VHH binders against Type II restriction enzyme MthTI (mthTIR). Designs and how they scored, part 19

Target 1, 281 residues: Type II restriction enzyme MthTI (mthTIR), of Methanothermobacter thermautotrophicus (Methanobacterium thermoformicicum) (p29565)
Amino acid sequence: MSNLLQAIMNIKSIQERNLGSYKGVQDSKNRMNQMGVTLEVFLKDAFCNTFDIENKDLVYSEYFSYLGNQNNPPDMILKGGDAVEVKKITGIKTSIQLNSSYPKSKLFVSDSRITEACKNCEDWEVKDIIYAIGTIPNRVLKLMFFVYGDCYAASPSIYQRIVEEVKGGLHSTGLEFSETNELGRINRVDPLGITDLRVRGMWIIKHPIKVFKNIIPPESIKNNNFNLIALMKAEKYKQFPKKDRKRIEAEDNIEVTDVKIKDPDNPAKLLDSVLVRYDEI
Short names: E, the ipSAE of ESMFold2; O, the ipSAE of OpenDDE; V2, 0.75 times the mean of E and O plus 0.25 times the DockQ between their complexes.

## First folded at step 4 (VHH)

Design q28 (framework vhh_7b18_3; at its last look DockQ between E and O 0.01; V2 from the best seeds 0.00; counts 0 for: pae O 16.6 > 2, grease 25.1 > 24.2, placed apart)
Fold by ESMFold2-Fast, scan of step 4:
Structure q28 (fold): chain B 281 residues (1-281), chain A 119 residues (1-119)
Amino acid sequence: as target 1 above (281 residues)
Amino acid sequence: QVQLVETGGGLVQPGGSLRLSCAASGFTFSDYAMGWARQVPGKGLEWVSYIYSGGDTEYQDSVKGRFTISRDNAKSTVYLQMNSLKPEDTAVYYCARDYEWLSDEFDYWGQGTQVTVSS
């Protein structure tokens, strides 16, 4: 049984004992001629405390009910706990691409994009989701940002309305419409009936540093060798085991602060939240 | 003192190409990320492209596939190769220096070079 507070403690521990390991983190798909640990492996090790052990797969199976990939989301589900979606980016200027999936405040078992293996990995209806966003300029992990979906993404109804309006617009053309996993396909649009149009969506979301800059000023992390930031609602923080909360609050060089963020569904409303920071200068 | 000097702007027909150059001085060029931003008359400033000290690049969606940013550390120069130019690309183009991965703002700017795409 693991959780985000335990993962943060494990990251701090390995950082202080072996400062070079995570700086080698890289995207192996894009950089096949280089050797190093991927961000996904680093995060699995963080939740399992397996940075220093052989035969990691055995321990991974004890802590995760599901391990996915880009085509079979989410990347991880902690046994009895949160879902985790991993994103790699080189800087904060470019928005994060979500591969045709709208931003998720929660992960529901009814989600059409998750596999039967994921739906059946345990008995569940809904899970909190963590976006684990690694910012890795020049193959060096500078920022590990964990943000809970309900701090960052609006409710599904907001995004679903847009999807429904676009589908309705396609349908209203009076042309031959067929249902697809995307927004739709319009068949035989030309007089000879030889042209089909496929309509595909791609959602993008701003980097959380840009979203939360009023509570995380860039000057506070600009010159550090490594920054870890976690953001969650106060209610979520209270749900972690008391022993984990007490441990992290007592830990040297980890700050746990109460903050207020705008409600993603109503920017006029402020939400009580907790910010956890670990910085390596 | 930090100085950025742009060259290569001018008048070009739609579908044409231009290469902008920015010569930097007054700092250790290889330690900094560099970028290009543009200002269309009557509109705000728009980020165009970014190149990190290590060579990784990022592009605004409207220019992806058409523009290429590059750098020559030995010459302390950053370049923007602009292909398939459109009337909408007409703007003053600014070279800028930035702190890498974190900053979404440039700390030093050039004077700008005018690019006009017109028939």
Scores: ipSAE 0.032, ipTM 0.419, lowest interface PAE 5.6, mean pLDDT 84
Fold by OpenDDE, look of step 5:
Structure q28 (fold): chain B 281 residues (1-281), chain A 119 residues (1-119)
Amino acid sequence: as target 1 above (281 residues)
Amino acid sequence: QVQLVETGGGLVQPGGSLRLSCAASGFTFSDYAMGWARQVPGKGLEWVSYIYSGGDTEYQDSVKGRFTISRDNAKSTVYLQMNSLKPEDTAVYYCARDYEWLSDEFDYWGQGTQVTVSS
């Protein structure tokens, strides 16, 4: 079984940071999506240590219980482990677009956006979710940021309340809404009855580098070097196998530090967390 | 081929005891650290205990004083004695192989054995 610490070590072990030439990824006509796809493959390989392996589908099947896509979150689920949502960003200052899904502190099997295949991929009810945010300017991976959802996102109830309020507002208009899992749907809005309106939310969340600027000094981010950062609760870190913790802690150029972060549900409360940093020289 | 087969799981009352065994084959058992991990129903995998090739042991805080890991190299078997079991110990327990020295090799896992602690 794989985990985030193993993935970090595997990423560190390889020298390739140019995703534009990443092996095994076919060039898509849609260049804008190409880097996202490549990043996803890169991360699969990171978790499975399959950077140099051909025909790696069998290995993927051993390490992942679910592999999703852009339209079917999450992007991947580690067998018996964490869910991973991959986000490609072009710049550090760029916010992350989450489209119709609000940020998730955890992944729940009851989530309406996950597929039946995901629900049944293994026996689970709740999984931790990693936001894997890759900053890729000019096809080069410059920053890989892993942040667990419960460090980054508030509880679902916070966002769901907003959704409900917005829906309520829409319904107060007197328009005839159809049943939908989106914010709203109005069918046949024009005299010919040929146009439908779908109301979808676009959720935008700040890049974690900005959110956690107090524990990650901006000046510490090297523009010319690859940086890997991971943030998790202390309790989560302690759940990783001892070997994996020892391995990552033994690396001279990896810093594992205890930090305090604000509870996403209550900024007055601080959470004991662990910050892992690898600055490539 | 590396194989790990767990046995010894079952239903036990709170305060009871179980002994898990993991029979290993397909590799030089004595060269590897062995460990136990568990998966609480509906949750992720967490490590429980490790025993290195040299015999040193490590435990998760939640099981310290209650669980004891041991190994028999002659039998290529690792054991987990679980005493004073609690309902929160209910999980699928997995045996895992891990090379003691830092390596890029991934762990092997068994199929798991169900442990249920219930009154």
Scores: ipSAE 0.000, ipTM 0.186, lowest interface PAE 16.6, mean pLDDT 88
Fold by ESMFold2, look of step 5:
Structure q28 (fold): chain B 281 residues (1-281), chain A 119 residues (1-119)
Amino acid sequence: as target 1 above (281 residues)
Amino acid sequence: QVQLVETGGGLVQPGGSLRLSCAASGFTFSDYAMGWARQVPGKGLEWVSYIYSGGDTEYQDSVKGRFTISRDNAKSTVYLQMNSLKPEDTAVYYCARDYEWLSDEFDYWGQGTQVTVSS
């Protein structure tokens, strides 16, 4: 069964390999760019250790219980493990767009925005969710940041209260509304009745490098060829198999550090957390 | 000494276009990202557009689709093409330099050029 610690070690391993001189290797690029793959494919290969094989789909089917689409929240679910949501951004000046789905501290099987295939992919009720955020300036992956939702997003009730307040405001306009998971939906708004208006939230969230700058100073990553950062609660780290924890703690150039982060529900409280770093100079 | 010199400002009617230029000197231009910011009277300084050393671009939401940033590394020059100008675009526009991708602060600024959009 795969997990984030295994993926991190697999990324380190492929970053250290020499990928053949006949492909015109450019030393300034990381392996994702050398292989010419998308961030999502790179991450699938990281979890499955399939970077350099040609028939990947069989291995993917052994490691993932769900592979998603661009329209629904998790991009992938590991068998018996975590959900993963992949985000690509070119730099920290723009916020990360979550579109019509507010950020999730956990993924629940009851979530109305996930597919029936996702709900039925295995026997589950709640999963931890990893936001896998790749920062790719000039088409070069400079920062791979894995942050668990419960380190980053507030509890659902905080966002749901805002959604209900906005829905209440829209309904007070006197327009005719239909039931929806969106903020509002108004059907047949034109005389021919062939036009619908959908009112959706455009949720955005700050890049985790900005949120967690007190534990990850920008100068510590600024000049590196590639940075990998993972952030999770200490209780989550302890849930990984002991063999994986000991392996990653023994890896050259991987730093596993105890840190404290602010509780997303109450910034006066601190959460015991684990920060994992792989720096490639 | 780092120098950034803006040109191309002036008075223009609403709906019109202007092209700003910024000539850079005193550093290896191709190693740095460049950007434009504007100081709107009474509202302070705001970011407008950004171009990485490799040519990828970013825009503030209010100017997307109307403004285009570009660079010519051979001439050490960055440009801002401003189309469909509105009175709220009236500002002093500054060219600025930034250490690429990770910094959210400009470190060197030009003297600015006035853009006035008025009937």
Scores: ipSAE 0.066, ipTM 0.471, lowest interface PAE 5.2, mean pLDDT 85
ESMFold2 (binder alone), look of step 5: mean pLDDT 86; pTM 0.866

Design q29 (framework vhh_h_nbbcii10_fgla)
Fold by ESMFold2-Fast, scan of step 4:
Structure q29 (fold): chain B 281 residues (1-281), chain A 122 residues (1-122)
Amino acid sequence: as target 1 above (281 residues)
Amino acid sequence: QVQLVESGGGLVQPGGSLRLSCAASGFTFSDYESYALGWFRQAPGQGLEAVAAISGSGDSTYYADSVKGRFTISRDNSKNTLYLQMNSLRAEDTAVYYCAAYEWLDSDYDYWGQGTLVTVSS
């Protein structure tokens, strides 16, 4: 059984172990770059504590009930725990592309885009979802941001309304349609009937550093070798095992603070939240 | 009015050494809100390739696999200058070399130099 607090502790441990006393020219202190691993593998290792393990797939199967990809979301589901969606970006100025899937505040088993394997990986109805956003300028991981979907994305009804309105507009054209998970697929649009049109949605969401600027000043993250930030509702933090909360609160160089964020469904309201930070200076 | 000016390029024989300099004006490297600094190159008929980068603090560096162990990036904040020491040069290192400055957490390069040509031939 693993969770985000354990993953944060594991990331801190591997980062500190790689901090040797050498003062000189170094390519990277970052574990991901040192091993040539992908962000997805780095994060699986973080949840499983498998950074130095040879046969990782065996251990991964012990900790994850589901492992997916871009076409079969989410990227991971922890056994008895959270879903994790991994996003890799090169900078904070660019928005995060979510492709054809709107932002998820929660992962519901009724979601049409998840596979039967995902739906049946456990007996579940809804899971909290973590957006694990790695910011990797010039191939160096500088910022690892874990943000729970319900701190970041609006409720599904907000996005679903837009989807339905766009679909309604397309159907009002009187053209023939085929079944699709996209916004629309219109068949035989030319006189010879040889051209089909696929209408794809491309959802974009701002980087969480831009969204949460009020509680994470940009100056606090510049020039550090590595920043780790995790953001969750206060009620979510309290649901983690007491042992994991006690351990992270007692850990040197990890800051756990109470903060308030705007409600994604109503920016006039503030939500009690917890911010966890680990910075390697 | 930010400007980066490269110098030190030229003709060198295989196995030789060259040191490139990039002088910055309109901003300072000692500002800890400042940008990371890097070297890029473009060989004839090829795309732009990242060669080396150094953090705003100077503590972290990156090198392309093709130049590791041969090239060294450094900065001198008192002179507001970025350097690339190139050793054991090969014909394949022939390219126009550009210096660039970018925000530390952003891969978009904000400022580019005009480039300096390095030719490695006998």
Scores: ipSAE 0.000, ipTM 0.150, lowest interface PAE 15.1, mean pLDDT 81

Design q30 (framework vhh_7mjh_2)
Fold by ESMFold2-Fast, scan of step 4:
Structure q30 (fold): chain B 281 residues (1-281), chain A 121 residues (1-121)
Amino acid sequence: as target 1 above (281 residues)
Amino acid sequence: EVQLVESGGGLVQPGGSLRLSCAASGFTFSSYDMSWVRQAPGKGLEWIGRIYTSGSTSYNPSLKSLVTISRDNSKNTLYLQMNSLRAEDTATYYCARGDYEWLTDYYFDYWGQGTTVTVSS
């Protein structure tokens, strides 16, 4: 029912009303929310248009087929629509930590990291995935960057090959190994047999501002204002309902522009893409 | 300080040719990859192509047959040769310096002010 273009319009509305700030929900015991939870709630509210509504969980269930967390990805799946993975950063210069999960160009139902609940939330095989990256210094959202995985991450085979080559290299040493979801665990490396070595893969990806600075010059980011940027393939943009595309194209202070980005699987090939920017006045 | 100054823009007739120049100063020009980027009125940035420190080039496939990028390290100057110009080539043309990130040469750390090319009769 909901999509990224509608979320962008809702974010614009609340940002203009709140003069560059946002409001999260408080938990049921009136405790302060964690920063990560606050950004996730902000984004749920953006997709559902529930910023000012009590009992948000009821409305969330109408718009989302799945709500997850870091241990049960993705953070959200829109009914009949995109998956969303949320990343919170306090500074623009920081690379994004993906932990044990390699970058996802798409979310496949065969993915080993997703639960049966996620696999069965709808009848699906593949979903477009949005990385929703919020920069929140001092609890104020300064930059909201939405980038579709297929603009940003290479195909799974690229990362899977690296994993398998590293595992193969470890096994070629002739050391004792145990099966693990990590890159490797080497057992009993010391003479007493009391020390194991865990080889843990932690994926890191450059911030999209750094990746796409030829189409988003750093000086165009306004330090004193809220900035919203969304990047998607032209093919994806055309798949949004015509009414949502017409609405966002007509909206004051929103620019929709055709750009070209490098294909993550082939940097010699350029992909037709659409850049959406909200310029707060 | 790093400066990039484009020149050579102006009015040109359809089917004509133009050579743009970018004069670089304030850094060791021969040590950097350089790119050309354009922006048509009301449109986003379009990458034209890049020339590596080696002299090798990489072009936007949509523009490859129409443009040639070259450099003269002795003059600290980058060039863009454009042939068979069309009305659609009307744009502000920017030169940009590549950064030293070994993982990707896609990033630009300095841009020129731009030079305008208008293709019309």
Scores: ipSAE 0.000, ipTM 0.086, lowest interface PAE 18.7, mean pLDDT 81

Design q31 (framework vhh_7b18_3; at its last look DockQ between E and O 0.01; V2 from the best seeds 0.00; counts 0 for: pae O 17.0 > 2, placed apart)
Fold by ESMFold2-Fast, scan of step 4:
Structure q31 (fold): chain B 281 residues (1-281), chain A 120 residues (1-120)
Amino acid sequence: as target 1 above (281 residues)
Amino acid sequence: QVQLVETGGGLVQPGGSLRLSCAASGFTFDDYAMGWARQVPGKGLEWVSYITSGGSTEYQDSVKGRFTISRDNAKSTVYLQMNSLKPEDTAVYYCAKGYEWLDTSGFDYWGQGTQVTVSS
């Protein structure tokens, strides 16, 4: 059984091993960059501690109850644990595109966008979701940010209200809308009946560095280093096995700090949270 | 096309002051960290200071308290006010634009440089 704290420790271990083996002047010592692996593979290896093995699929099946993709979310579900959605971006200025799916604070088994394979991968009703956001300028992983959905996204009712208001506005036009999971679809709008209109929403969310600048000053992010940051509610941190919490708190070059973040549902309220940072030496 | 043009260098006596200016064009200036680095003859490139898009500043220890970085977003210009100059401050000073991925601590474009000579 794996969890985020174990993945962070595994990333630290492989990163420091690579630093110890470094013999030349290079811009990156990160294992992902050295091997040319994808961010998705790097993260699977982090959760499974499989960076150094060739036959990874067998071990992956022991740690993950579900492995998805962009069309079949989420990207991963840990057995008995969290869902993980992977986002690859090239910089912190650009907001993250979530496509037609609004931001998720939690993953519910009733979610219409997940497959039957995902719903049945284990016996579950709701899972915490981690957004694993890799910032990879020029194909070099510079920032790995793990943020729990409930620190970052508002409750579903906030986004669902927007969807319903937009759909209601479209329907008030008197146009003939066909059934759709999108905001709207109108078929055969031209006299020849050869043009359909699809109204698609694209949800965009700010990079977590821009969101949490009050607890993560931008100047604390170092271009010459690999930066790893994880953000979770204090109550979530306490739910991790005591051995994993004690291990990470005792680890050199990892800082675990109590912080307060704005409540995504009410910015006037602060939430007790834990910030985990690995600072490469 | 990114362009950074430095001005304000020259010869100054020890203890004197100079103000460097860097006129930027070809990108959305307000969105980027800006900085200054210097190259001392016979030595490597040395970071001096940066200012984030939000106005936060950082300085190398050797210049802290003597140099001040600032920006004027309306003019797309970054400045370096250098006070109490020392002979060891003699260098070519380069204006730099921050990486798109990072609002501080790293630079992807550099100007042509301006010479600062501190000598009696």
Scores: ipSAE 0.013, ipTM 0.338, lowest interface PAE 8.5, mean pLDDT 85
Fold by OpenDDE, look of step 5:
Structure q31 (fold): chain B 281 residues (1-281), chain A 120 residues (1-120)
Amino acid sequence: as target 1 above (281 residues)
Amino acid sequence: QVQLVETGGGLVQPGGSLRLSCAASGFTFDDYAMGWARQVPGKGLEWVSYITSGGSTEYQDSVKGRFTISRDNAKSTVYLQMNSLKPEDTAVYYCAKGYEWLDTSGFDYWGQGTQVTVSS
């Protein structure tokens, strides 16, 4: 069974940071999406330690219970473990687009946006979710940021309330709405009846570097070197296997520190958390 | 730079004995687990034994009772005493450096290997 700590150690053990030449990834006609795909493969290899192994699919089948895509979140589920959502960005100042889905503190089997295959991939009801955010300027991975959803996103009820309010506003217009999983749908809006309007939400969340600037000094992030950062609740960290914790804590170039972060649901409350940081020399 | 140099391999008859040595340099030897792995011709790498920084040892089932791993911190050397050797033990044996508290899953450096051949 793999976990985030193992993935971090595996990433540290390799020197490959150029994703433009990453082995096993076919060149896509869509260059803009290529780095995202490559990042996903990179992360699969990180979790499975398959950077230099042939027959990766077999190994993936052993470590993952679900592999999704950008249209079917999450991107991957570790067997008996965490869900992972992968996000590629080009700069640390760039916000993260979450498409029609609001940020998730956790992944629930009842989520209407996940596939049936995901729901049935194993016996589960709720999973922790890792946002794996890769900053890849010029095809080089410069920053890998892992943040658990419950450190980053508010409870679903917070976002769902907003959705309901927006829907209510739309419905107050007097327009005839059709049933939809989106914010709204209006069919046949023109005299010919040939045009439909779909109202979709685009959720945008700040980069965790900006969100957690109080515990991660911005000046400490150097563009010339690779940085890996992971943030999780203290309770989550303690749930990792002892061997994995000891392994990371023994690494001279990895810093494991206790930090306080604001509760996403209540900024007046602080959460005990653990920050893992690797700065490549 | 981490260096691991294996010695002591060779040809022996079934039932014979060999002692492998691995001289380590380039890191604080006392702080890390050491281990041995082997690669049988046509097969993948398999772990044989490891010893933690604290001196705890573990062995693969196939070598239990026959092989003994030990370390000399003063000499930065790890040893593998191999007794009652069998033809099935024929392989290239590799010395490996790991983390202090890790088993065989976290080794990060390997030697060049030494050939052990058990044949009548």
Scores: ipSAE 0.000, ipTM 0.190, lowest interface PAE 17.0, mean pLDDT 89
Fold by ESMFold2, look of step 5:
Order: sequence, then C-alpha cells, then structure tokens
Structure q31 (fold): chain B 281 residues (1-281), chain A 120 residues (1-120)
Amino acid sequence: as target 1 above (281 residues)
Amino acid sequence: QVQLVETGGGLVQPGGSLRLSCAASGFTFDDYAMGWARQVPGKGLEWVSYITSGGSTEYQDSVKGRFTISRDNAKSTVYLQMNSLKPEDTAVYYCAKGYEWLDTSGFDYWGQGTQVTVSS
C-alpha cells in the first residue's frame, strides 16, 4: 500500500536518476511539460513507482481504489489511504481553480458531489485529502506542493454558510429555477424561453507557497531546479507507517521539520505541523 | 552579473509627469518579473508596482490610476510612467528583478536608485 511519504521518496529517486542520466542539457524538465493529464500520470507513477513500466494500469489497479478526473473528483484514492486532487498551474500568481466546489478540509463519503463508484470504492467514512499542486512555468515543473486539506481549507460550515446565502438570494428573485448541484440555474430568461443561465461557483484559492511564506522563505526555494514541498499536521505524519517515517527521515536530500501553521478556521490558533522538503539544486 | 540601471529621475512640480526607465542586463529578461520600489525619506523601503514575465501588473493602492508599469522585452527595459505626481511620491526609486513564482518580497536584485522629487 502506498502513501505520500512513499510518493515523495519515489519522486526523489526518479529526479536523481533523470539528472544523472543526461550528459549535456537537463532533459528531465521535458517529462512534465504536458497538460494536467501528464501531471496526473506523473503523480500516479509517483505513488506506484511505475515511471518506466509498460503495463501501468495493472499496477494502478493494485494501488488505487478510485481513479477520477476533474469532472469526477477526486483524481485518485489510494487503497486504504488518502484522496488526492491534482492541480496544474503556470505560476504562483495564477489563481488555483477548484471548479464547482469550495476547498475541502476532508473528504466525506456522504459528500453529494462524488460518484457512487467513489463512495463504494472501499469501506470508508472520511478520508484525508491531498491537494497536489504542480507549478509549471514555461512547461517546466519547478514546484510540486502537497498540502493536506485540513492545513489549507477551512471547515465546511464556513463555506456552506456562503453557499446557502447565495442560493437563497437567487431563489428570492422570482425567476424560474430548476434543481441543480450548481449554485443555481435560471431557465427561460428570454421572451422566447430558449435561453437558460447557469450559475456556477468558480472557487479559487491562493497558491500554498503564498499562504505559507512564513515557513518557506524565498531564499530557500529560489534558484533551485526543482522544489518538492509537503505540508501536513503532526497528527497526520504520525499516522504514516513507522518504517516509512524512518526511511524518509533518513533520506540524504529530504528534510523533515516541525513547523507551526495558522488554523484555517481561526488564525489566532497555531497547529503543530510537519514540513517535508526535497530541494534539487 | 545582474545589472539594473535606473534613469529618468528628477525634479517635477505637483501634478506633473515623469517616466523612469530601468535597463537590465546579465540575465534572460523575458523570464522574470520586474518591479519598482521606493524609499521615502524617514520611512523604509516600500513596493510600488510589479509586472510579471507574462505582462500582468499590480500596483500599490496609493499609486493606482496614476502610475503605469510596462516592459519592452526587446530592449530588456522596464518603465514606470508616473502621472499626477504628489509631494508624497518624493523618494528614491529602485528597479528590482524578481522571479515570477515568488511573491514580490522575493526580489533578487536591486538597482542603484534614481531620485524623484515632487515639489514647488
């Protein structure tokens, strides 16, 4: 069974192999220039250690209980493990689009926006969710940031209050409405009754490098060829198998440090957290 | 070696205009965000504006609508057009080089500065 610590170590291994195998120009950058689908494959291969294997689908079926996409979230669920949502962006100033849903601190099996296949992929009630955010300026992956939802997103009630207020406002207008999973749908807005308006949430969130700049100073990431950063609560880190924690703590180019972050629900409160870094100079 | 050379400073009357230029060398100009900061007498260094490698701009609230940052990648030059100048705009203005994936607090290099004085 795989987990984020294993994925991090597998990414380090493939990055080191690619760097050492090229004699003139660093070609490893080109493997991750493709659109978000390639980042998703890169991450699947990271969890499964299948970067150069022909029959990846067979191995994927052994490690994942669910594989989705942007319209069928989450992008993946590890068997007995975490859910993962993948985002590809071109720079830290670019807004991260979350499409039809606010950011999730956790994924619940009762969530109305996941498929029955996802709900039934294993016996579960709640899963931790990883936002895997790849920053790819000029077709080169410069930053791979893994942040758990409970470090990054507020509790659902904070967002749900706004959603209900917006839905209530739309319904109070007296316009013709239909049932929808979106914020609203207003039908027949023109005199011929042939035009409908979809009201969809475009939830956006700041890049985690901006959110957590107090623990990730610019001098520690500038001029690196590749940065991998993972952020999780100390409680989550302790849940990983002891052998995986010991292995990653022993890796010669991976730093595991204790940090404190602001609670997304109440910034006056600090959360004990673990920051994992792999810097490719 | 990275070099940033500011020009175009000087003395102007309130309400006047001035155009600062920053000639850049020693790096691939097109790949980097560029910006302007200023040191107001009696205060610390404060940011004014930046422009990303892709041309997106941002401005400090006090200069929005009056200042315009632009870049000419063919000349490796960034400009700051300053209109409707006020006495409080008096400062040494510095050109700065950043990296697009960092916020503005991560600017790598600074120029020598050019004095802008808005008075009488």
Scores: ipSAE 0.011, ipTM 0.201, lowest interface PAE 9.6, mean pLDDT 81
ESMFold2 (binder alone), look of step 5: mean pLDDT 83; pTM 0.844

Design q32 (framework vhh_gocatamig_d2)
Fold by ESMFold2-Fast, scan of step 4:
Structure q32 (fold): chain B 281 residues (1-281), chain A 121 residues (1-121)
Amino acid sequence: as target 1 above (281 residues)
Amino acid sequence: EVQLVESGGGLVQPGGSLTLSCAASGFTFDSYALAWYRQAPGKKRELVAGIYSGGSTVYMDSVKGRFTISRDNAKNSVYLQMNSLRAEDTAVYYCAAEGYEWLSDSEYDYWGQGTLVTVSS
């Protein structure tokens, strides 16, 4: 059984080992960059503590109930635990693309975008979801940001209202409208009746470093090889096993602090949260 | 409370010179990249010059050799020395600060209110 606190500890461990092991002038100190591993593999290894294992797939099957991809989300589900969606980006100026699915505060088993294999991977109804956002400028992983969906995305009703209003707007045109799994289709829009318009949503969300600059101000970020930030509600933090909380709180060079964040459903309200930071010097 | 306050703008003749200053407060100045942007009425805002925390500089092609950006970390200030000014340099000049320069291209975190530079006979 694994969880985010264990993954953070494992990332710290491998980062510190890599600082003592240089392979050349061009090699980075970061495990992912140094080994040429993808972000997704790096994160699977973090949850499983398999950075040094040759036959990773067998160990992965012990820790994950589901492993997906961009077309079959989420990227991974921990056995008895959280769902994880991985995003690889090269900078923080451009918003993160979430495809045709609106941002998820939680992952529900009823979600139409997940496969039957995902729905049946274990007995579940709802899972907390972690957005694991790796910022990799010039092929160097500088920032690993883990943010729980319920700190970052609004409730489904917020996004669903927008979907319904857009569909209503399409209907109000008086054109030939048909409903789809997308926002809609308008048929025969040209005089010859040979052109249909498919309307698809492409949701985008601001990088979490820009969203949470009030609790992670630029002055607090070190120009290091690597910064790791994890953000979760205080209630979520308390749900982790006591041994994992005790271990991470006692760990050298890891800071665990109580913070307040704006409620994604109401920015006038503040939510009790926990910020976990590991900064590689 | 974060502040960027520009000064030094004014009316000058073509071929004249001006020095713009930007005084910063409320953040760890020496860890930030600073830049000068300008915007003429009805035009898009554009980067004129930038200076990284390490001291490296960048310039827009049309100002290279005429403008010089510099910083004084002890005074929390950034400067733009503008020589051989042209009518095309007429704009509101903005000071901007970026704390996440190490994360690649990003929008500047903090902006001043601007200072007007008019180059006219």
Scores: ipSAE 0.000, ipTM 0.309, lowest interface PAE 11.1, mean pLDDT 83

